# VH-VL binders against Putative glutamine--fructose-6-phosphate aminotransferase [isomerizing], part 11

Target 1, 262 residues: Putative glutamine--fructose-6-phosphate aminotransferase [isomerizing], of Saccharomyces cerevisiae (a2p2r3)
Amino acid sequence: MCGIFGYCNFLIEKTRGEIIDTLIEGLQALEYKEYDSSGISIQGDELESLNIYKQTGKISSLKEEIDLYNLNKNLPFISHCGIAHTRRATHGGLRRANCHPHNSDPSNEFVVVHNGVITNFANLKALLMAKGYVFKSDTDTECIPKLYKHIYDTSIELGYNLDFHVLTNLVLKELEGSYGLLCTSSHFPDEVVAARKGSPLVIGVKGKTDMDVNFVEVEYLDQEEDYLKLNTQTKSSGNVLAAAPVKYNTCLRKSPPFVHNT

## First folded at step 1 (VH-VL)

Design R01 (framework fv_rovalpituzumab)
Fold by ESMFold2-Fast, scan of step 1:
Structure R01 (fold): chain C 262 residues (1-262), chain A 129 residues (1-129), chain B 107 residues (1-107)
Amino acid sequence: as target 1 above (262 residues)
Amino acid sequence: QVQLVQSGAEVKKPGASVKVSCKASGYTFTSYAMNWVRQAPGQGLEWMGWINTNTGNPTYADDFKGRVTMTTDTSTSTAYMELRSLRSDDTAVYYCARGTTEYYVATGSGTYVYTFDYWGQGTLVTVSS
Amino acid sequence: EIVMTQSPATLSVSPGERATLSCKASQSVSSNVVWYQQKPGQAPRLLIYGASTRATGIPARFSGSGSGTEFTLTISSLQSEDFAVYYCQQYNNWPLTFGQGTKLEIK
């Protein structure tokens, strides 16, 4: 069983410490049982840079890992998108390299958390390795950020500037199996993509009012795959939470009225 | 339904500029690139450039040598193409077209497909003295 | 830039017959070719992309084939509404380039 969680603040100032705490609390809410690894990705100190923090063991191990970097927890962000993951290994796959998030390259140009099984992973990995990509983990998930980077790089070499939605649709066309994923990129700052196929995914919105977080069913952008774009260029202030539910019935929750009135 | 509705026909003198609009409806405007393609009377199609509707960043064909500017207004889902320093050989129907991209990895050679799946009705620009 | 050359310039066929249109690239474009149909006074219509994949809503009588430098569009059992100008386009290299068109007309 795995859990994925994303958190974005839009025109509501949050400190780095608050963002980290929210991501970790989100993971704890999704996973009532002991899990064997966790990780998060958040914005670094440089504009458009992304950092990954992940570790095997309980969430306390992840907090210890984060503390080693002596981050400025008081650094404010008026808009920010972060992603998080918790994993339970079925075999002896308990290695830091196998924890999510996974990245496309050492610069973290694309960062992904994923729940599910990519059934054509072996074929995609072979094609990407033939094109020079170096895989560090034994997970099927690692092919996803590598595929993002390959498609992105090829598009810029051909003179195209793809938006994150279009790039994601191209990636999803190549994936087979079931999945729920969140992706962030240094090329698309303050934007996160949520996508699913066969795995439930819910989006909650919490405004600056005293409204409770409500979950909405995923919106279709392509009938073959479900995905949703979250963009910080919203006109209303709010916090957006994206999560894969533990139980399918959680997906039946409805959005608050203000989501329709933005 | 997806629709692209362009502004009406224009008659200009050499040296003038023209600005054509293209109003999109029936889809999320910022999820697709907007392209501009022209066709002189009795001749073939010529690609002019495209704009990323999410970022506002344009890419232009060199044949226009800096005479073209493409912009968008996301609040009205409208794309614009301005062509300056008009010449008689700029007489053409100007189309906006929604751009799609697809990538195939199945055969070990990555292949991008770039297609124009929906087109505006066209705007005739006549340049004569 | 890559030059796309279409042949013949005009093809005269009768309804119910098979039409084959050719498109040649000045250098290899892999399978990165698109076909469009244009009727008088109308915008072009997407028919085929990736050399052989039919676009949504395009009748099965339209088929594309080819790779490298030589590509064909085939229309089996030609219908009266198929008389139009057909354009090929490559997207392998920048800038995007079109062929000059093949006019399909009734014999």
Scores: ipSAE 0.000, ipTM 0.395, lowest interface PAE 15.1, mean pLDDT 76

Design R02 (framework fv_rovalpituzumab)
Fold by ESMFold2-Fast, scan of step 1:
Structure R02 (fold): chain C 262 residues (1-262), chain A 128 residues (1-128), chain B 107 residues (1-107)
Amino acid sequence: as target 1 above (262 residues)
Amino acid sequence: QVQLVQSGAEVKKPGASVKVSCKASGYTFTSYAMNWVRQAPGQGLEWMGWINTNTGNPTYADDFKGRVTMTTDTSTSTAYMELRSLRSDDTAVYYCARGSETYYIASGSGTVYVFDYWGQGTLVTVSS
Amino acid sequence: EIVMTQSPATLSVSPGERATLSCKASQSVSSNVVWYQQKPGQAPRLLIYGASTRATGIPARFSGSGSGTEFTLTISSLQSEDFAVYYCQQYNNWPLTFGQGTKLEIK
């Protein structure tokens, strides 16, 4: 039901305008046809801050909304990770609160885009609400960034300093169902985590050096999960894109002929 | 072992130009930004700008009003900072410093515009 | 355009004592503050980043704290080699800006 796209530049300068254009073009490339809502998350004007822009309607509606913020599109980033999402609603109306990306809190400490179904969502939401988290949407996705923040905060209180990949491993162990997700965080700028279980997710990496150097940290958590982390600590320059295909409804008979069903 | 080695001290007359070099070794030159910071005698630190060593694109602090040019030579792993129309108040030690956007250590990671390695400094004296 | 103000300009303390150095930002910089140490005739040395994270090789007696507009560098049990000038720097907003420095000197 959803399309996911991420774009990172590492030690290759891009302007904010170029980054926004790349994210939007990535969403358009994933579409078989236009969808009902879209959104992106990019770095804000403060060095570690994250901003979310999302809107119901076509991708053109998102572009119009972004233009209203009068962003400095010429602001350069030598490293940046942005994430993007497009959604198709099949039941009920569209609501801005239900659009991705979703956040952990008003400061956008963790921001997530997701494709799939989290089957234990109700239990996770109940746990997080009991701990003071306020949910604004009807989506299962919103539990993910809030779970990131809960685990992060608890670990800090216990005296641990978590790497983004370690934190992600802890989050993924609590999730059940299918997913393809991208996560960025103000605590881990210039990093993005990509994870999947049961849903396809494609990662591309291109180096800018003569040495064909691509340093990527890839971890497989268990038999049904894939995890990829990208960051500037590998001291590699390049462009990275991650994409998960949108789901297309096909008309199929629910009751196959007896001879083929048994 | 990471090293940044700068060119030697210079004495210039007002109105002249100076070009300071910074030769990097022990790491991939194009993987880190190079910053320039100066310090007048007995004064604090003043950031002058930085250059993206992969693209060659510089960004300058407003205080230098178009008087500064930063360049790189990737073949020699060397960064350059040229300051024009020198005044007596340009007398300072000029440092190159490697910019590290992100540190990934046991304490976690984040975007950090810290200067983790510095050149030894180049004293530029502007006198008549 | 963020102004970083350090206080005091000079702090006189004895070896073995605790020193507390302050840095104030003209507007919120979150936790995005770096501390450097500079000894006479030397380039600055990275001590603390992210307001409280100690850089590799920096002794445990150095600690940083603070968020928003008020930041502190604390040096417990001062050693002779700690007498130097200390600078804070913000990286929350462009352009990058430094404080004017605090000189730590022997009483």
Scores: ipSAE 0.000, ipTM 0.371, lowest interface PAE 19.0, mean pLDDT 76

Design R03 (framework fv_rovalpituzumab)
Fold by ESMFold2-Fast, scan of step 1:
Structure R03 (fold): chain C 262 residues (1-262), chain A 127 residues (1-127), chain B 107 residues (1-107)
Amino acid sequence: as target 1 above (262 residues)
Amino acid sequence: QVQLVQSGAEVKKPGASVKVSCKASGYTFTSYAMNWVRQAPGQGLEWMGWINTNTGNPTYADDFKGRVTMTTDTSTSTAYMELRSLRSDDTAVYYCARDTKYYVSTSGSEYVYFDYWGQGTLVTVSS
Amino acid sequence: EIVMTQSPATLSVSPGERATLSCKASQSVSSNVVWYQQKPGQAPRLLIYGASTRATGIPARFSGSGSGTEFTLTISSLQSEDFAVYYCQQYNNWPLTFGQGTKLEIK
């Protein structure tokens, strides 16, 4: 079995080290059996850049891989969306290239973690290869970020400037199967998309204890907006858990209510 | 049709290096990873590592890290395995082997077992 | 690493008989086990993958079963060309590991 995890801070300062630690702790919480690979994606040093770190073996192997990059762990982010993945033994997991996250291109314009099955991936891969896309893995997941890029590039050529949630709706219309996924993009740095079909998806929202605003924006991919009320009357931080229905997908965005005082 | 053709037998002295080639034909070379497996005379199979033929990135088994280098030449659809600091116990038949898709015909599949093998290259290490 | 143990090391049987070969993993590998046949002087040949799925072109007399830690390869009505060495391999965890082999020989 695979596990996916995402963590976002919106207008609440976190260091790169804190973000990495949160993603790793999220992966550790998903461990019900021995896992054979793990990976994360976080923002790079440039504003719109995304980096991917992944490795076969236990989470300690991923930590060692990340440490080799000598990252500035004190670099602050006022808003950041990171995604993470761990793969269980039942799905096999031998090659680093097959680990999640997967990307659309060397510039990481779209980055995806995925759990489940895309039943039409062979047809999508053939179409994308005919369009010049080069696949680096054997996984069905890799067709997803490449499909994002193809649809995005085509929309730009036709004069459309799609919102991330609209772009995701177009991608999801092409995908068949039962799945859950998280996607981030250098073109949409303040956003993460969470999408599912057939599998349960749990989204948690943690508010800052001294917030004065009671609402968090949650945009559904069908152009539906839903506002979640945060309990800010308690002394400790409140968590709000929401389960998305089978036919809906959720986009998490940067929100001013997360900033109490700068 | 898929074929993997390896270079001919080699005889080396202890301390030397050997480079074995594996030429692929009948499929898109960069769509399948290449693995290397060896077998000492009269003994079992030992996995050495694999290389991503699209990116050129190798992954090595722990017993061979520091002594092995795997490379590819996509223009000739050829994979290479170089083993350094040869010892007498490196005497073996060396095989290249193409990945095949993960066990079930599912969209979450990945390559983990070998559907096509080269004919093998005997490397003899003797003083 | 996961250790794959095959038994017996050598199995002596007559043509037309049934042969049963065992493969045990030191920890669960789900159904991610493959079987290869190797004849003298030849490269291994893929027989069974996913513990029980026959590869293309493999005769129906070959069958695989098992999950978790216990796996079996069965050859019904042995033919003369079936006398060879058989290897199991797990592909559930890195690194890839093989069993030590079972030699089928004529009685």
Scores: ipSAE 0.000, ipTM 0.419, lowest interface PAE 14.3, mean pLDDT 76

Design R04 (framework fv_rovalpituzumab)
Fold by ESMFold2-Fast, scan of step 1:
Structure R04 (fold): chain C 262 residues (1-262), chain A 125 residues (1-125), chain B 107 residues (1-107)
Amino acid sequence: as target 1 above (262 residues)
Amino acid sequence: QVQLVQSGAEVKKPGASVKVSCKASGYTFTSYAMNWVRQAPGQGLEWMGWINTNTGNPTYADDFKGRVTMTTDTSTSTAYMELRSLRSDDTAVYYCARSEYFVATGSGSYIFDYWGQGTLVTVSS
Amino acid sequence: EIVMTQSPATLSVSPGERATLSCKASQSVSSNVVWYQQKPGQAPRLLIYGASTRATGIPARFSGSGSGTEFTLTISSLQSEDFAVYYCQQYNNWPLTFGQGTKLEIK
């Protein structure tokens, strides 16, 4: 049982504090009675770096964890994609290491939040461990960012130059089960991938145009293995929200205001 | 059905350039990489490079860097390979070959599942 | 670069017999080896990838095995259409390299 949330601003300046507040507000809207951990991932102080903040307990525990880092909350971002997660302990015990987001490596080259069950994760984990990846958690989710990194590194070694969309499709081909996920990467700044199979996922988009139309361009695959690519290199600017409409949790959207749908 | 159809045979003088085309049909062109492989008469296969058909970015084998240019025209689903400063030892059949973009779990890239019929390039004076 | 060495250069066999073709890598390539068949005047045809997985439409008499540095292609009961040149190729390390080929010919 998990809730996932993402927030992106595209060519609309937001401070780090505003971004963190938006992600936390999203998590509060997804508050499930039996969830026991939460986390977020946002850009770090260096260009294209990603940081992860996560903690067991209520969202207040996550806020306290973030405050320990004494972040510059006034740092502006003209474009930024952040992801967030709430979890009930279902796979593995209640431990910080089992909280989402999960990462590919200490440099956070790929960061993932996920809801659902990856039924072949044990086989994927064994393969990745054989290739030198070190797992820190007992969750099935951790295989996903490590699979992204393995596929990315192998592609680079072989001379391939993959965009985030193609890379994600290759990762999804290896996953079995039902899932909803959001992924960000230091290799693909200002992009976020949203993908699902068997689980509902809702994307809220609000942009401003001369025609008074609210939208930001999104690439969407209307299949059982749905995939979305969001990027900031479009002609449009706006705020993008991604949330799983969860029968088990509360679905939310922002820009305009948050709405709870059970 | 997948088909890769290459341009016809060419005869060139040393120092000239040749541009071979490979027209793809029966699949989404940008979903697969296009590779170029050559074979001198009576010899084995030699990989020259590949191009990402989605981004247009090529990668060349070291022996061909500086002499080869690979391009695509997405509107016609056609890949091109131009080899410059031709020498007599460039006489070969040149093949285009399709592959997936990566190798992760043994499902493989650089696995050439469909090949063009080949283009004979003869370099003689 | 990884050097792929095939042996024998030529193998003379009769229809109905078993043929075994060897491919050796100068360093480990895991299971990332492909086998191709080439008939005179034709482009190569994909047979086996991942050392042991048959490509779509390839008859069951073709099988591949091996990992690391030593790989084998076996044809269990040769048919007349199987007489061709066979190439192995590694895709584990850049640059991509092929073997020199093994020619199957009729005795």
Scores: ipSAE 0.000, ipTM 0.409, lowest interface PAE 12.9, mean pLDDT 77

Design R05 (framework fv_rovalpituzumab)
Fold by ESMFold2-Fast, scan of step 1:
Structure R05 (fold): chain C 262 residues (1-262), chain A 127 residues (1-127), chain B 107 residues (1-107)
Amino acid sequence: as target 1 above (262 residues)
Amino acid sequence: QVQLVQSGAEVKKPGASVKVSCKASGYTFTSYAMNWVRQAPGQGLEWMGWINTNTGNPTYADDFKGRVTMTTDTSTSTAYMELRSLRSDDTAVYYCARGTYVETSGDKYYVATMDVWGQGTLVTVSS
Amino acid sequence: EIVMTQSPATLSVSPGERATLSCKASQSVSSNVVWYQQKPGQAPRLLIYGASTRATGIPARFSGSGSGTEFTLTISSLQSEDFAVYYCQQYNNWPLTFGQGTKLEIK
C-alpha cells in the first residue's frame, strides 16, 4: 500500500520544475485514496547537495510545502536522479518525521525511500545509535541510510573507494526482511540505486529516440545482491524511471526474436 | 548574490541591552535557518543559538537562555538577536550565519552547516 | 555537550609545505564535521562539510578526512593566503560546538 518512484535524466537537459513535476506525476500514478503522506528528494542548489521535501496529507500538501521554499524551478540539470514516496496511514503516529525519504545525517549524504519491513531493524538501530547516529523517526526505514553512511565511512577509513553498487551490496547483506528501495547519495551524484528482496520492481526508459521498452519476467533469487544501479545500466542520453508497484515482478530487458513464434 | 549584512558597531554600558540585525538577500529567507555565533577578542567561536525562519521558533544555547531573544521579520528578510543584562565579558564580534534545516523526531528542526556569514558586529561593553 | 579539541594550537610552516591540522571529538560525531577558515578582521569561511566535501570555490589543495572521533584538514601546498586560523565544528548533537582553533603562521 505504499509507492516508490524514481526519475533520472541523463544527458537530456531538464529544469528543476520539470523534474519535480515528473516525480509528483509518478506519485499520483501510484496513489490510492488511502495515501496520507508523500515526499521527494532532489538535488539542491549546491554541487552534490541533496534536499528532502515531505509532508503529511495528500500529494497537494507536498506541493504546497515545496512552494513555500520558492525554489528556482528554471535551474537546469543535464543529468539528475530524484526519488519519491507516498505512504498509507498507519494506526497512530502519522508525523512528518515518519514520512519518506529518510536520511543518514543532517547533510543528506544518503537518502532512501523504502517499501517493506526490515525485520532486524531494532538490532541495527541499537548498533547505529551506539556509534553516534541520531534517529529522528520511529520507522524501520531510517536504519537504511544510516547503515549506508556507517559502511561508507568505515570503507573510506580502511582505504577503500567503493562504487555505489558495491556499497549497496554491503548494505543489503545486513538487512533482513522484505524491501523495495531507492537510494541517492551526495557521494555518488547523478546515480540512483534500486534494490529489492521479496518485492516487485519495474524499470522504464525513455529517450529522444522513440524507444520501445521490452519487459521480460525475471525470477529474482531473494538474495542480498539483488540490486540495480540505474546510472550504469543507462549510459546513453535519456530518462530512467523506477517504480515498485505491488503487482509487478518484471524488469527491463532486450528480448531476442524466437523462430517458433511465426 | 547571496549576502548577509549586519548592523553597525555598538558601545554599551554594563546592564544595557543590544539588538543586532542581519539582513538577508539573494535567496529565499525562509528556506534556511539563521544561526548566531560570537567571538570574544582573541578567542574562538561560540554558538549562541538559531532561529527557524519558517516558523519563527528560536533555540538557544544554555549559557544564553534567559538573556537572549532571536526574532525575524520575514517581510524585510531580516533576523535579530537581542542580548540583555550586558556584562564586560559580553564584549565580542557577533555574527549571523545561514544554516540548513534538518528534521528531528517530534517535528523539531536543527541546523547542519553554516555556509554564508555576515560581516560581524562588534559590541563593546565598558563603563 | 560534545567537546571538540584541535591540535596543534599553532602550526608554523613555510609556503609550499604541507600542513596537517587535527580535530578530535569527545564522542562519535559520525562524519558531521565542518571546517572553517578565518582571516584577521574577517568572518569565518566555509571550507569543508561532511568531514571531506569541499565547499564551492574552495581550492583542491584543501582536503578533509576522518570519521567518528578523529578528523584531519590537510593543505597540500601552502599559499600565502592560507595563513589563517582554522576551526572545526560538529553538527551531530546539540548544542553545536567548535574547536578552539589552530593558527597557521609563517615559519
Scores: ipSAE 0.000, ipTM 0.383, lowest interface PAE 16.3, mean pLDDT 77

Design R06 (framework fv_rovalpituzumab)
Fold by ESMFold2-Fast, scan of step 1:
Structure R06 (fold): chain C 262 residues (1-262), chain A 123 residues (1-123), chain B 107 residues (1-107)
Amino acid sequence: as target 1 above (262 residues)
Amino acid sequence: QVQLVQSGAEVKKPGASVKVSCKASGYTFTSYAMNWVRQAPGQGLEWMGWINTNTGNPTYADDFKGRVTMTTDTSTSTAYMELRSLRSDDTAVYYCARTYYLASGSTYYFDYWGQGTLVTVSS
Amino acid sequence: EIVMTQSPATLSVSPGERATLSCKASQSVSSNVVWYQQKPGQAPRLLIYGASTRATGIPARFSGSGSGTEFTLTISSLQSEDFAVYYCQQYNNWPLTFGQGTKLEIK
């Protein structure tokens, strides 16, 4: 049992406090009673930096963790993409290292939340460890941001300049199983990618007027693999919400800005 | 390809200790967790605990805490389970079994099992 | 800990018939249930995981279904080699727990 939530504002100013509140409210709207840990990732104080906040326990424990950092909640963002996650207790006890989001490296160059199963995780982990990546958790999720970084670094070394969309397609080609994920990156600060294979994903857009649907960009990789790229290049103003609460068929609470994309 | 080979049968007296080995081959040892499961004669399966083969950190079921120690030797791709203060009701076949992947709370099923080691505790 | 209860304890059926085995969890385990087959003198063999996904090499006559607290393993058109003990296991919560097993025997 895991929940995924993402929130982006594009050309609609939001404070850091409003962004954090929206992410936490999104997690609370998912099936809360079964979850024993949660986390979020948002932009840091420096441009193109990403911060991760995660903690074991109920969502109130995450709020307490965030409060310890004494963040400037009034800091404004004209565009921002944040991601969030909840999960049930797992092997090794409730360990912070096993909570999502997971990162590629200490600089948080790539940050991922995920639900579902990556059936070739062990093979990918072995390959990445052979290439020098250090794994801190027992989760299958951790291979995803590390795979992003490996492909990104290799492409840069070979002289390529990949878009986040192209990079994500390369990552998805290596992943097997049934999953839903959201990824953000310090290399792509105004973008988020949402990808699914066999898991439901809900995407909502809210325009300036209440109940108005403004714009949705969705690209399908194939009949069973979908992804969504959201960025400021869309030139559409609005708030975007993405949610994938469970791997198995489930009904999300219907909300006016939400559009089911399954 | 994938194979888990366990040490041979043991006969022990009450109060003794036993150490069972499980040698893995055909895959990268540190990419999979190793579980220990026992089965008393004519009874069902009982999970004892597991060890993360990459970190060396074990997790034990409550019924075995204080009496069991799980370790690995990555240089020989071997997992060990030592059970101390043996009682007659510890007579069982002890299995090692790998977890296909170290999934994030979603999948912990045993895809390959060792052949089992019979441990008999009698006076 | 979550208690897994299997029924019946023994099921007597003839070759070629359909067998239905039940597994109930004391609280919701979503679809995080595994089925194993064990023959005398052998280690258990993985059959189904995620309540309904067949493991590699498992014949199509084996199928699993269920979610939440009630799960079923169905074996259509029983073969002689299918007479064994079947165990369900949950992997939703720690510790991992098994049912007591259902013995499938020839009528």
Scores: ipSAE 0.000, ipTM 0.391, lowest interface PAE 17.1, mean pLDDT 77

Design R07 (framework fv_rovalpituzumab)
Fold by ESMFold2-Fast, scan of step 1:
Structure R07 (fold): chain C 262 residues (1-262), chain A 119 residues (1-119), chain B 107 residues (1-107)
Amino acid sequence: as target 1 above (262 residues)
Amino acid sequence: QVQLVQSGAEVKKPGASVKVSCKASGYTFTSYAMNWVRQAPGQGLEWMGWINTNTGNPTYADDFKGRVTMTTDTSTSTAYMELRSLRSDDTAVYYCARKWLYGSRFDYWGQGTLVTVSS
Amino acid sequence: EIVMTQSPATLSVSPGERATLSCKASQSVSSNVVWYQQKPGQAPRLLIYGASTRATGIPARFSGSGSGTEFTLTISSLQSEDFAVYYCQQYNNWPLTFGQGTKLEIK
């Protein structure tokens, strides 16, 4: 009933307008029937910055919201990862603050879209609030990007430089319930994480033709959660659509991680 | 105001068991791991293990594995450390101390519980 | 097990002087070192974490430095309340390990 969608272009130039249109069209294709909110996250004008656009109502309301920002829709991106969400209010009320994507902080260091239920979210929220995180929504989803930020900041304090997939594994270990999620981060440009537990999540990949797959490296996680990390560094140019079943905990990497497990 | 209040001093004979409690207040109990550290008279600090207060899962130092048990009661915000098969060299002050799982510090400590093992 | 070695075992200084306490790890612990102060009959008190970050409420005269295997706690212009035992601790690896302590005493 809730839809999540991600889109990455890999070494194939796309304009900001084309990227926005692709994300919105992806959301429209995923709806079962009427939805009551939608949103997207895309790269901002500054290197490694992320912007969030979201609104209650139909897709036309989201389009109007995006138009208010007078974005340069002709700005080209040779590599870009964006995420999108449609929501039916089943947890929390119908209001803009409850729309996905949710963020970790005002700088959008971590941005998440999610469907499903995080059964231990009340405990996670209490913990994060005790650490100074300010929650703006009534959703369980908001604890996820804030947990990413907390674990990331703590790992940096401890002298670690975690790869995005390792960071995600640490986050997933703390989450209980049934869920599907996509995460992007200003700390991990050109990467998107897709993960699920108990809920269906699909991801698709195509190269220069519909039959090609453009991935350089694959990592497997020995967890029961299905996990997929997408990167833009491939053997050849291509596109990726987050619309295929994930059968194993699999990560696709841009480069060897800078992780010190000691 | 964060407080960790421990149970009172205990005197035990060799071979007995002791169970020390640590009652937390002033914060969300399940947001912090509880660690146990002991200090023999005139000696340094020795880490015994910790318990994840959210999951109830303990991790013990090798020197204590097999004779220590750490538990929590979330309804009373209390952590427990039980040490079995006591020896005279287990005479020490036993401290509870809180630490965030991914954090770096024991920021609050209990007042300590003196356990004396003699005879 | 990572062994933390503190030196000297006892440091005798006068009030108003500077004290420097050393802590060495048997293998690299990055910056993952904590310093505690313990006064007789009291629980340890957190001073420094992450090798150099002062804990809330700790006076500016306390400072920490170091990385890898070599760490230092410095107390500038000693006050009478600073005479205590100081412990370093690594949190890089389990089990957590403490140094044997440095006793700071009046000369």
Scores: ipSAE 0.000, ipTM 0.384, lowest interface PAE 16.3, mean pLDDT 77

